# Miniprotein binders against q5uxb8: the designs that were tried, part 13

Target 1, 222 residues: q5uxb8
Amino acid sequence: MPDAVRRCPEDGFFEGDTCPVCDGAGTHILDGARRRQLSKFVSGALRHFPEDAGIEVDKAGWTGFDALRVAVERQYDWADAAALAGVIATDPKGRFERTGVGNEAGITTAGGRVRAAYGHSVDVTLDGTDDPVPATLYHGTAPRNVDSIREAGLKPMSRQTVHLSESAAAAREVGRRHAADPVVFVVDATAMQSDDRRIVKRGTETYTTDRVSPVYLSLLEK

## First folded at step 5 (miniprotein)

Design Mi7
Fold by ESMFold2-Fast, scan of step 5:
Structure Mi7 (fold): chain B 222 residues (1-222), chain A 80 residues (1-80)
Amino acid sequence: as target 1 above (222 residues)
Amino acid sequence: SGEKEVEIEASSIEEAIEKALEVLEKGYDVHIRVRVDSEEEALRLLRAIFRLARELNVRVFVVIKDGTVHIELRAEEKEG
């Protein structure tokens, strides 16, 4: 379990019971359990799931501190700007960078930008694309096709394009045309677009692409 | 091959990713089981894992069954 986070009014946030600069006790910000919980969320949001957390990260991985604070406050009713600033300032693993606040990064509860210092697995912002494509799409098919799809991916066959659905339920409905008990594949549309694979919206809940490599596919078992 | 696969159980998306990274960095294949509280949480885990697979040049296979997400990560050359 990590140590609690406390705050010294002069020296800023610190880990444990005693300020390393002035030996004062400071004031309580987070216990160890909440520190761990918040730290995991912030790390995950910056590195792995920014869109799900409701934040945008630029090509270098940066997001605004205030935007991240809003995401944190939506996730945990006990968390505030001081909790976020404290987690960032005291991280023993050095997972976070904060800039735009000068020498105040260990003290201030507002302003600047934050990014993960390593483990940049986040996609670039897709805000400039003309067609909104969900991060996840679906493909329904007959069970007999599973092995060939896992090995070779989705191919158009006699069609010009591969059809994908916006929801698992819609994909199952499409699959029911070909089998009484269809299976559904989950498609990582975000990864496909990051790899310059084009996906185009066609109608209300339908999307098309030329093909889907197996690396973007997973099986959704009933 | 199965001889190089490590089994991992995780209680959160973050734990699953951190454990997977450590094992994959050592060159082993990974099978992760994560119990999820909702369909929304399962989808968040899937998106995180797909992004991770892309960055680590590994192949991912996911099966969702009875509130548990089964993730197989296999080290292989990235295609596409």
Scores: ipSAE 0.000, ipTM 0.209, lowest interface PAE 17.4, mean pLDDT 75

Design Mi8
Fold by ESMFold2-Fast, scan of step 5:
Structure Mi8 (fold): chain B 222 residues (1-222), chain A 80 residues (1-80)
Amino acid sequence: as target 1 above (222 residues)
Amino acid sequence: SGEKEVEIEASSIEEAIEKALEVLEKGYDVHIRVRVDSEEEALRLIRAIWRLARELNVRVFVYIKDGTVHIDLRAEEKEG
């Protein structure tokens, strides 16, 4: 059961009832049920059935935002450009990448290109983006995992890669899916890259790596 | 029987680094507490300690709690 999507005029799209930046209520965009329906359709169209959705996906997986919007509006009479932009901007799983809109990807309801960051069943060659990796990244987890991570570092476990967030707040939100009171690890991404450990941008706020050794980790504990 | 642990209290990043160097050189584990005025100051301290740990081949783990940066540094024992 995902949270509703709302929009702050100044800070962009957010999930839940209050803007994480200004603490305002914003404007309602989608309830949780419609958010789930739209997110499932968008990810399916980009990963599994672009032809059935009426969009063209290039070899790298990209489609135009406006083409995707037309497909969305055709499927759901309740969905519009704001609904699509909000689903993409607030996806906690980092399933989507959007480019061609500069620093306004979290705010704008027009322009650019969209692709699924992973999970394709169609022929797509995914490479990392050329976007610079932030000096510091974050990983949210359940408190019960702290001792294991301190000893062995971050490992992919059931996923093929380790997922890292761009901010402590985003990491804490990801961690909330697994624990009511998550903790956040701070990752020395500069040191990792200096040591030739590869980090790849996969979504708007998501980065992946093979593993993170304990020497690159610090705990941001309350 | 583990390594000896030394607890160090410091009010600044430079003081913390100076105290840590003396203890780590002797092969002891170090626990440092540094009070900070902001999260930005805490992050600056964490980055400085990470750099120090890499240069000295020691393991470090840092956490922030109640306006205090806690730093655990372990002298790494290599068997050759």
Scores: ipSAE 0.041, ipTM 0.489, lowest interface PAE 6.1, mean pLDDT 78

Design Mi9
Fold by ESMFold2-Fast, scan of step 5:
Structure Mi9 (fold): chain B 222 residues (1-222), chain A 80 residues (1-80)
Amino acid sequence: as target 1 above (222 residues)
Amino acid sequence: SGEKEVEIEASSIEEAIEKALEVLEKGYDVHIRVRVDSEEEALRLVWEIWRLARELNVRVFVVIKDGTVHIELRAEEKEG
């Protein structure tokens, strides 16, 4: 059973019975059972059932803290902004990220955005690296998609984002999962970045973007 | 091939850019063939052509095939 969540007015949320900073008892927010229940709901809503929970998550997984609070209050009559903030701030499994509140994330009961962290803190799946984006990226696809891509560009499918490869060979290998004779598009990543289009590195030599306009695309055919 | 399309052969990136610019200034669509020694050299040529295309507001279509870079530059259609 998880420990109760309590709140120190000056030091923020903590788990257990004593503030680690000032040794005060603080104010009770959630017992262990309710903490577990709310944590499961919040995690599930962000990762598995946002529509059922009545929240909208963007392509990066973010939702507004206040929208999530409304969903929580609708689900549980005993839960409020402090309960939600406390669950996020004290989560021992690191399942949640909160942004837009600076150093107040452990203290504030309002503002910012929340998303699921998708695993351990060393997981680079959601991390954009500070490494430079290569000037050229690649996208492998089935030949039947060429005409639509030339006219409309690359659009996100089931993955919420467009996946790009660092090499033509890697892109061709990805494309082989969808066709025996895949083609590769060459992406002008330099032009995209100069036009303020975001490209993010995800793990090993893989990049993501929201979409790629036809003006940044050329076909590599061998 | 019609009067609007011109095929150009070049042996260097600089030559390809110079020839493409001259033909585009005359209002022709451009098809450039450049034989290259490696995929790296092909990509350098593609980058220089994309820089040129942005300056001239034209569409680029590139096919790299059998050690040759095929570049088609087309003027953007006017709409609305």
Scores: ipSAE 0.000, ipTM 0.249, lowest interface PAE 15.8, mean pLDDT 73

Design Mx1
Fold by ESMFold2-Fast, scan of step 5:
Structure Mx1 (fold): chain B 222 residues (1-222), chain A 80 residues (1-80)
Amino acid sequence: as target 1 above (222 residues)
Amino acid sequence: EKEVEIEASSIEELIEKALEVLEKGYDVHIRVRVDSEEEILRLILEIWRLARELNVRVFVVIKEVDGRKTLHIELRAEEK
């Protein structure tokens, strides 16, 4: 059973009986049982049933804190903005992200956006794929990246995979998000797969791989 | 909640997500569709190694739907 949630006027929400900052008792917000119940509902609403809960989540999983509060108040007559804020702020397992409130996320009972910190996922087929990988794939990029790509290939940055498109047109459209006049690279996917390089289909026209060596790359411009 | 569902497009992504969640003390449910038995074996071995490093219990169930194999992997960090 999780600990109760309490609130310190100066230091914000905390779990247990004493504020970790000032050793004060604070004000009671939720007992452990209600904390668990509310936490399960909030997690489920963000990840599994936003429409049933009456909230809208964007493509990145974000919803407004105030919209989520209304959904919570509709579900439980004992829950309010402080209960919701406290559950989010004190979650020992870090399953929630809150943004748009700066350093006030542990204190404020209004504003900002909330999403599940993880569990935003899509069913995927690893390696063997449900669909064959095309012989040729494409990658759109900003012109400033051309020389670097020719020398070092396509590499994931900040733990991202390399995204490849099924068509030159799709690659150009993706590239337009980064530059007004994108450049398109042609990827020899057949050669990559023959060299045991993994390429995975992620969507209708999108494929991912860990990296693409320059030997597999050429500019579409010819 | 103690359990969350994780899905990934790569073994590296899956291991990173599982590690993050386990380190926070969650029990982890991983669902992965696979076509290759070699990839199934590689994934199981990497999950087994992760479980040993974090001292958690691992449960693996292989389900088959319409000829497709799906791995359901549960990793449990005991709170008792």
Scores: ipSAE 0.000, ipTM 0.211, lowest interface PAE 12.4, mean pLDDT 72

Design Mx2
Fold by ESMFold2-Fast, scan of step 5:
Structure Mx2 (fold): chain B 222 residues (1-222), chain A 80 residues (1-80)
Amino acid sequence: as target 1 above (222 residues)
Amino acid sequence: EKEVEIEASSIEELIEKALEVLEKGYDVHIRVRVDSLEEILRLLRAIWRLARELNVRVFVVIKEVDGRKTLHIELRAEEK
């Protein structure tokens, strides 16, 4: 449970029972349970549901403090400007940035802009990256497929993509799923990308593309 | 510098990497391009299992930009 939020008239908002600057008790603003509830709402409104909360967030992630206060007061009849300012000022994880109030950010209950702070979350993407693609990639296949691939290239399966490996060894291992003695094609990924053919990294050693024309393919020779 | 993105090609790899980040006390924000309902449902089941094990809170939002839908998921380790 988070600690309660209190306010020192001189030193501003603090968490717990005692001001860290003057050792005074201050004035009660918010108990731990309401602090948690309000903090979750504010974080969610800034990151996930600004439209539902009735606020506008600009391209840089900023919203007006006063607009956010109106949203908070609409959501909770027990919350006011001091509750909002206190939650932002005392957040132990530093999830919020406030600007436009100078040195008064820990004290003031009005004005400025607020956004979710970057660096307290890690973005995770699934199904591809914009990471650099190696100059050469590899495709392992059964020997019976060689003539077809030389004529028509590598084609996706129905509603799937063509899978490529970062190394000849990885491609040969993939090929072993379809034949005991697989062959490996070398893919000229640099030429493909120069011709605006998209290749996307899907994992540590795996890449995907829509198709590979025969002009980008050669059999791996030892 | 302030924002780190983790790449994953499978649900299993995504969950493993998300777990490492959550154990260090960071929140995880997952952005999924909506290509298949089946893949989304598998991802949500895996996240539900992870949330039960780590006592994390899950936020799910679907956003539409230029007629395309993106699923946003946030996992918070210390919202308790």
Scores: ipSAE 0.000, ipTM 0.287, lowest interface PAE 13.8, mean pLDDT 73

Design Mx3
Fold by ESMFold2-Fast, scan of step 5:
Structure Mx3 (fold): chain B 222 residues (1-222), chain A 80 residues (1-80)
Amino acid sequence: as target 1 above (222 residues)
Amino acid sequence: EKEVEIEASSIEELIEKALEVLEKGYDVHIRVRVDSEEEILRLIKAIWRLARELNVRVWVVIKEVDGRKTLHIELRAEEK
C-alpha cells in the first residue's frame, strides 16, 4: 500500500507524515488506499482507455492537466485537483511525467500536460499479482447483449474496465444483476496474455481488462 | 452451396479440413458431441487456436440436447 499524500503550503506535496523540507505535518490530501485507486485510474486512462475517460491523448501520449482533472472529478466524488496533482507529484515509481509548469510541478494544482511514463517493471510491480491469471476466465451478461458482443467483443459498460470471473458460476451470478436468465462467455485468457493484453486480479475470483476482442470469446449456453 | 459437412477423427484433422474448406470460400459449421466439461474446454481452446492460425472469425455455442452436450461451431473467413 502506498503512504498517504499530504500538502505543505510552502513546499508542496509529499508522501508520509512529515514534509521532507520543513518537517511540518502539512494538510491531509489523500489516504493510501485512495491514492492507489486514483493512481491506477490515471495510469489506465493515459495508457489504455483515454476515450472512455473523456480525455484526448496526442501521438506522444500527452493530455492537458485540466482535462485529466475533469475526468478524475467525474470518476470520483472525493477527488479534486489537489488529489490529482498530489498523486502525480509524489508517485514513488515515476509512472507520470508532467511538463509546462517549470519548477512548480510538485506544488501547482493547475496547468501543464501529463503523460504516462514507460517502464514495464514499474507497471508490473504496482499492478501485478503473485497469483497467476487462470488460463480461462468467464463473463456473465444479459442474452440481449450476445449479438453485440459477437460483433464488437466485450467493452466496459459504466466502468472503465471489463470484469471477468474465474468460474462460470460466479460469472452467472454477476449476470443475474442484469437478467433473470444470464448467459456466460468463456474467455481465452492465455491467448490474451500471449498477445500482451493485460488482465489484472482485483479481488477474490475477479479480474479486469480494458476490452476483450471477439477472437478470445465463446458462448456458454448453460 | 454455403455449407459443407466435415468428418474428422481428431482435432488436428478437423483443423486441416476446415482450413481447406474456408480457403475455397465456404463458411464452416461444425457440431461435436462431448462427454464432459473438461473435454468442452479443451475443444474450445483448440478451436481458438485454429481461428488464429486460419485468420478467421469463430463463434462457439455449447448446447444441451436430451441431456447431452454439443458444441456448435461457426467459422467465417475474414474479409481481407
Scores: ipSAE 0.000, ipTM 0.328, lowest interface PAE 14.2, mean pLDDT 72

Design P4
Fold by ESMFold2-Fast, scan of step 5:
Structure P4 (fold): chain B 222 residues (1-222), chain A 95 residues (1-95)
Amino acid sequence: as target 1 above (222 residues)
Amino acid sequence: SKKIRVEIEVEEDGKRVRFEFEVDTPEEAREIIKRVAELVREHNPKEVRIRVRADSPELALEIAEEIWEIARKLGFKRVFVVIKDGEVTVEAREE
């Protein structure tokens, strides 16, 4: 929840209870809930639905402040030029850019052009953070690796994470890439998680971990 | 269902790590995104991408706002948000 927007007659719009310049209380403009509501509408109108909002944005994303004000007043009977100017001037996330008003951008309720701030995008994939990890996982390997694994555990050979399978059959299939008759290790995933060892689901049947100590491993005999 | 899906992919030093999770509420999605952001912050990647799917444009917009704030706090200079058919794609770049 954002803080309320207030206005100092001399110093302009501010958020919270006290003007940062003169320590005055100023005049109330918007409570936090309405500030949030208006900010979302303005952001959406500039970025996603300008035509539905009844504004025109040029190829650089700019629209007139007065045109945006008319759209805002049409949308909310409680919003006016001061509410719009205040939302833009005090936006803590920097979502708006205003030009054409010089040093008055924090004070003026008229004039200039407004656009959504140039893009900020985060594209990251996270798989299985909250999914339950099976109690037992499996690792397929060539028979020649059995003795070293029993002594040192599973370690990333290419300096990457250790890959574990959800079933013995899947692990055996992975192991076939390295040997005609691979062996399968059983991993006690419950014990690993109890010891705060992280196991992350990466794909449909695959899990990853940093390493697996020998105490969590046993050779599948069947 | 009204499930929210989030995909987060990070590329650092030639390593690609993919994360995918599914939650029922926007609050849960934000909690997971914040947790992942703390891990990403330690590695200071040049590019981070987050994709979110929600059943409501309102929910998608609310989640995009949270992602925008997280990316900004991570020091990314450019963050792009696209909302399409209830899906939000956010891309952050240092340069």
Scores: ipSAE 0.000, ipTM 0.130, lowest interface PAE 17.5, mean pLDDT 70

Design P5
Fold by ESMFold2-Fast, scan of step 5:
Structure P5 (fold): chain B 222 residues (1-222), chain A 94 residues (1-94)
Amino acid sequence: as target 1 above (222 residues)
Amino acid sequence: SKKIRVEIEVEEDGKRVRFEFEVDTPEEAREIIKRVAELVREHNPKEVRIRVRADSPELALEIAEEIWEIARKLGFRVFVVIKDGEVTVEAREE
């Protein structure tokens, strides 16, 4: 079990029983069990499931501290801004980086940006592999979205990037999360890459891109 | 269901070997993942694919973190996606 998180008013958050700077006891913030739970959630939200956590992570991996706090408060009724700040400040594995708060990092319970310092799946997916991109990719969606996609193309929305599938079957499966009878768009990946539109392989059957203009899209008839 | 399902596929010299396990605890899942690390060290395959399904996001994350650490130490470029309690890891040599 990890040590509890405590707070010194002058010196900021610390782990264990005694402030390393002033030898004071400080104020209790989190016990070890809750610290572990919150740390795992924060790590996962930044590295693996930002969309499910309701936060947006930019291409460099950053999200706002306040947005992350809202996600944390939804997940755990016992967690607040101090709990989040404390977990970030005292992480023994150095999994988190915080900027935008100057020399108040480790003390402040508001402001700035947070990202995962290592093992960031979003950064890995954005970097992707140097593997060749298939000539054709697919995107599954709810029927209600067809008209807007035909007009404006595919845009990231709550995601950082547009997700594309390697096969029509995989795209249809993804679409089933949003509709019982999803439709599939065919993406002309060859044409996109010829126009210097970057497509990156992120996983087994998944590719990402910034956006897909309507000129590269057609509806798969079934 | 509280069971954790683990599927491991290893490709070596064009031949694929698949293992499937069902376990009840994260500790048992970690033991299976360690066996995969031993197999990777022994055979130096070109690609390892691991798929883990668990009933909670927290459990799936714990398993994914273990897989990430092992793959990183072995020098693989790794993708980890957690979705609906399912963890997908794809690792290839750098």
Scores: ipSAE 0.000, ipTM 0.210, lowest interface PAE 14.2, mean pLDDT 71

Design P6
Fold by ESMFold2-Fast, scan of step 5:
Structure P6 (fold): chain B 222 residues (1-222), chain A 95 residues (1-95)
Amino acid sequence: as target 1 above (222 residues)
Amino acid sequence: SKKIRVEIEVEEDGKRVRFEFEVDTPEEAREIIKRVAELVREHNPKEVRIRVRADSPELALEIILEIWEIARKLGFKRVFVVIKDGELTIEAREE
């Protein structure tokens, strides 16, 4: 947000000094202060005062890009279609969404619809699939945990779900994160699912579940 | 005074669109996330990442599982979700 908005004709709008695609300097569109001012106005017009801004927002929150441009040009003599498109495309807080222009929202200065998005940027999460669950899964752990697991089963650690591997080798590799010589438990996934215990595939060789009762567990013999 | 904060990131062809909201109830969080997921589906993204933070990790888990189910029904190919509780990040997959 604090930095300038610039434009590369072929790659579209960007923030800062260097185009992330072509390494060129591009053309200046807005300085940081005007970017913040315009972004605040556009956000407010979409969320709080559309009638005062002279735009119509439908029941889903959408307004035409061109109608919003007219409102912006009326409000600021220094703002134009490129300024509006650039603010929407490069907003670091992700406050806007634009549709009806395909993947050209970062490039085009006309057309489509705009509405207020909910919020801004953040990082990495969890994966899942509906692929079939193997009959047998595996859990690698430190040797010190064996007696506890036999007594109480596998429970979420640090409020995480229980992670299971598709192969003994994969489970052992996971276990190496916690011990140099990990041991592996065999999980009767068929029995768990027959008892309506949920197991979900979370990656190519990984699965998750809430808990694994000792009745479904056996230690893999060396 | 329990607050629920939801953060969503959608990635398609190297472009990322990000959303963040703070609501008072799980029902409000679910409705907003469902609406965002429906909009994102129009652009056929291959990956959606959702992060939820709540004072109760059990509450965060329930919200996330419902959101994941909604995303799957909308035809998303991959969904990433992170559950946070104070300092702790709850992750479903070991890496």
Scores: ipSAE 0.000, ipTM 0.119, lowest interface PAE 18.0, mean pLDDT 67

Design Ph3
Fold by ESMFold2-Fast, scan of step 5:
Structure Ph3 (fold): chain B 222 residues (1-222), chain A 95 residues (1-95)
Amino acid sequence: as target 1 above (222 residues)
Amino acid sequence: SKKIRVEIEVEEDGKRVRFEFEVDTPEEADEIIWRVLLLVYEHNPKEVRIRVRADSPELAELIAEFIEEIAEDLGFDEVEVRVEDGEVVVEARKE
C-alpha cells in the first residue's frame, strides 16, 4: 500500500505524514488506497487507453494537464486537480513527466503538459530530456536474473528500453515490485557515455538506454 | 538463430482463449502481448487469469512481468504472479 499524499502550502506535495522540508503535517489530499487507484488510472490512460479515457496524446506522448484533470474527474467523483497533481508529483516510480510549469511541478494544481515517461503500448516517440546524466546509475532485479545479466547484459525484453535508477535505494525499491529480496547492479554511465551510448532522463528519477553491455555492469555488494 | 515460441492462455468469465505465436526477437513478442492485453481491456473483466509458456523460463518470467505492469495500468487492483508447473500464471482482479 502506498503512503497517503499530503500538501504543504510552501513546499508542495509530499507522501507520508510529515513534510520533508519543514516537518509540518500539511493538509490531506489522498489516502493510500485512492492514491493507488488514481495512479493506475492515470498511468493506464497515458500509456494504454487515452481514447477511452477521453484524452488526446500527441506523437511525443503529451496531453494537457487540464484535459487529463477532466478525464480524472469523470472517472472518480472524489478526485480533483489537487489529487491529480499530487499523484504526478509524488510518484515513487517516476512514471510521469510534466512540462510547462517551471519549478512549480511539485506545487501547482494547474497548467502544463503531462506524459508517461515510459511504458507506452500506444504509438509514441519519446524525446529524452537534456538533463545531465549521473556518472553512476543502478538497476534493481530479481536474484534469479543475475547470471543472465552477467553473461548478456541488460536487455529491454519486457519493455521498450532498459530502465535505470539514480540511486541504489531507488533501484532496490523498483526491484521490490518483482522480488521480495532484489539485488542491485551498478552501471558505469560515464563509460557508457564515453563509448557514445545514449542515456536519457525520463520522469523524475528514471533513466533509459537501449541496452547495457556486461562490461559496464557490476553487482552491488550488500 | 532459433525462433522463439510463446503460448498465452487468457481465462475470463469462465471462458478460455489461447494465443500461440513464433517470433524472431523478444521485441516482437512484446508487440503481440500488448495486443492480447488490449483485447482483455475491451472485454472489461473483473477477474482475469493469464498463463504464459515460453521456450525458456527466463523469457516466460520477463513476459509475465510485462503483463503484470500492463494489468496494473489497466485498473486491476490486485495483480499476482505465480510459477506453476513450469508455467507463469498472472491473476488480476478489479474491485
Scores: ipSAE 0.005, ipTM 0.265, lowest interface PAE 11.0, mean pLDDT 74

Design Ph4
Fold by ESMFold2-Fast, scan of step 5:
Structure Ph4 (fold): chain B 222 residues (1-222), chain A 95 residues (1-95)
Amino acid sequence: as target 1 above (222 residues)
Amino acid sequence: SKKIRVEIEVEEDGKRVRFEFEVDTPEEADEIIWRVFLLVYEHNPKEVRIRVRADSPELAELIAEFIEELAEEFGFDEVEVRVEDGEVVVEARKE
């Protein structure tokens, strides 16, 4: 369960009981349960169903903050601009990006644009990360998929992009979703980028790409 | 090669619809499940119950876990997963 969201007039939104800057108590915005609920809805609207939520996202995933606020207020009678701004500003998982408000993203309750930093199932191309891509990435899967992947490569399914992990351990953990004893493929990210295949960092240990041809794949042997 | 068999029954507002399919990989199952959930979500139900039956209890549980994640991200406020009569059941509600 996440901590409550509070607001300091001078220092902006914070989580927990005490402003990290001035040690004041601030004003209550959302309890932990409502914070979780609103955060899940905002994440889903930006990643999966912008149209159904009544917002439009551009090709880079951006929507107007004020349009998103209208959608949130329609969904929840208890939510307002401060609740939305607070959820975005204090998200511990870094799921959201906000731009167009200068250095006031942690304070302002109006203006700018918002997008999900990763995890889209709708067709968007994120241009917001210029982080370096490791030479080697990993993909965890069920053993029964090995022959198909060797012949056809990795293709996007439910999430419109192929998800790759920074480490074999992280890939194996993701693969546990589909099998108790997953196998791990090694992805030659250097070769992919040399062939002008785009790989983009999403979150702490996750990378995305459109597809991975078999020529870039090998099975990790233990 | 043996196909993966999946059966999903969706109950919303007193209506029941059953989906049956066979796939070669769990990743293909995820894509079909996402599309099924998309159709359910477009009806904007306040309550939905989804029953999952698959080749193994482990696979049914993984599929139900994915449905739980989708329900939470699509605005359902309360989501419960349980096993009933050998089927995995996901119940989702929104206010």
Scores: ipSAE 0.006, ipTM 0.241, lowest interface PAE 10.1, mean pLDDT 76

Design T11
Fold by ESMFold2-Fast, scan of step 5:
Structure T11 (fold): chain B 222 residues (1-222), chain A 81 residues (1-81)
Amino acid sequence: as target 1 above (222 residues)
Amino acid sequence: SPEELDELAWKILDLAYEAEFLIEEGDPEKVERLAEKIEELAEKAERLKEEGDPERAEELKEEVEELAELIKELEELLKEG
């Protein structure tokens, strides 16, 4: 269960009981249960069911913040623009990107565009990034998937893209969401990019690609 | 029958979205088992759509309802810890 979302009038949205900037208590926005419920709806609407949610996403996955707010207010009587902005601003899993509001994304309750940073099952082509891609990336998975990955590579099942991590440790943490004892594949990102395979940075530590052929994969020995 | 299969497919998708969110929250042991059950139900739904047996759709609905209850139990457990 996630922490509650609160709001500092000067420093913006935060999770938990205390503003990380001014140590103030702020004002209550959402309890943990409602935060989870709203985050699940917003991520689902952006990734899987935009039409059913009554929003339109463009080819890059973007929708207007205000259009998304209308959809949220229709879905939940208790949710408003502050609830939506707070969920987006404080998401610990980096599910969302917001643009068109400058440095105010952690504070503003209006304007800009929102998209899911990853996890799409709808036809979305994510635009590029200015951040360099590391020479080596990692993918954490359940041990039962090893043989199929060695034969067919990494491919999205219900998502449009394959998710990769910047470190073996981060990949293990991702893999622990799927198995108690995950294994890690090493991805030769340099070879992929040399072969014109696109890899894009999303959020803080997440990278995405359409697929990874077995030729770029090896199991991490330790 | 086709409408029943479409409704059942949508219900399985809702369960898949819930499992995706639980996986992202980080309870790997419980969610791995849940993900396996959802994959099994999705495979059964695909086979049923190919075979066109409406009576079997009722059987699959019972399994979907059981899985929905398991998801609710897991949500309560995550709420506690």
Scores: ipSAE 0.184, ipTM 0.467, lowest interface PAE 3.4, mean pLDDT 77

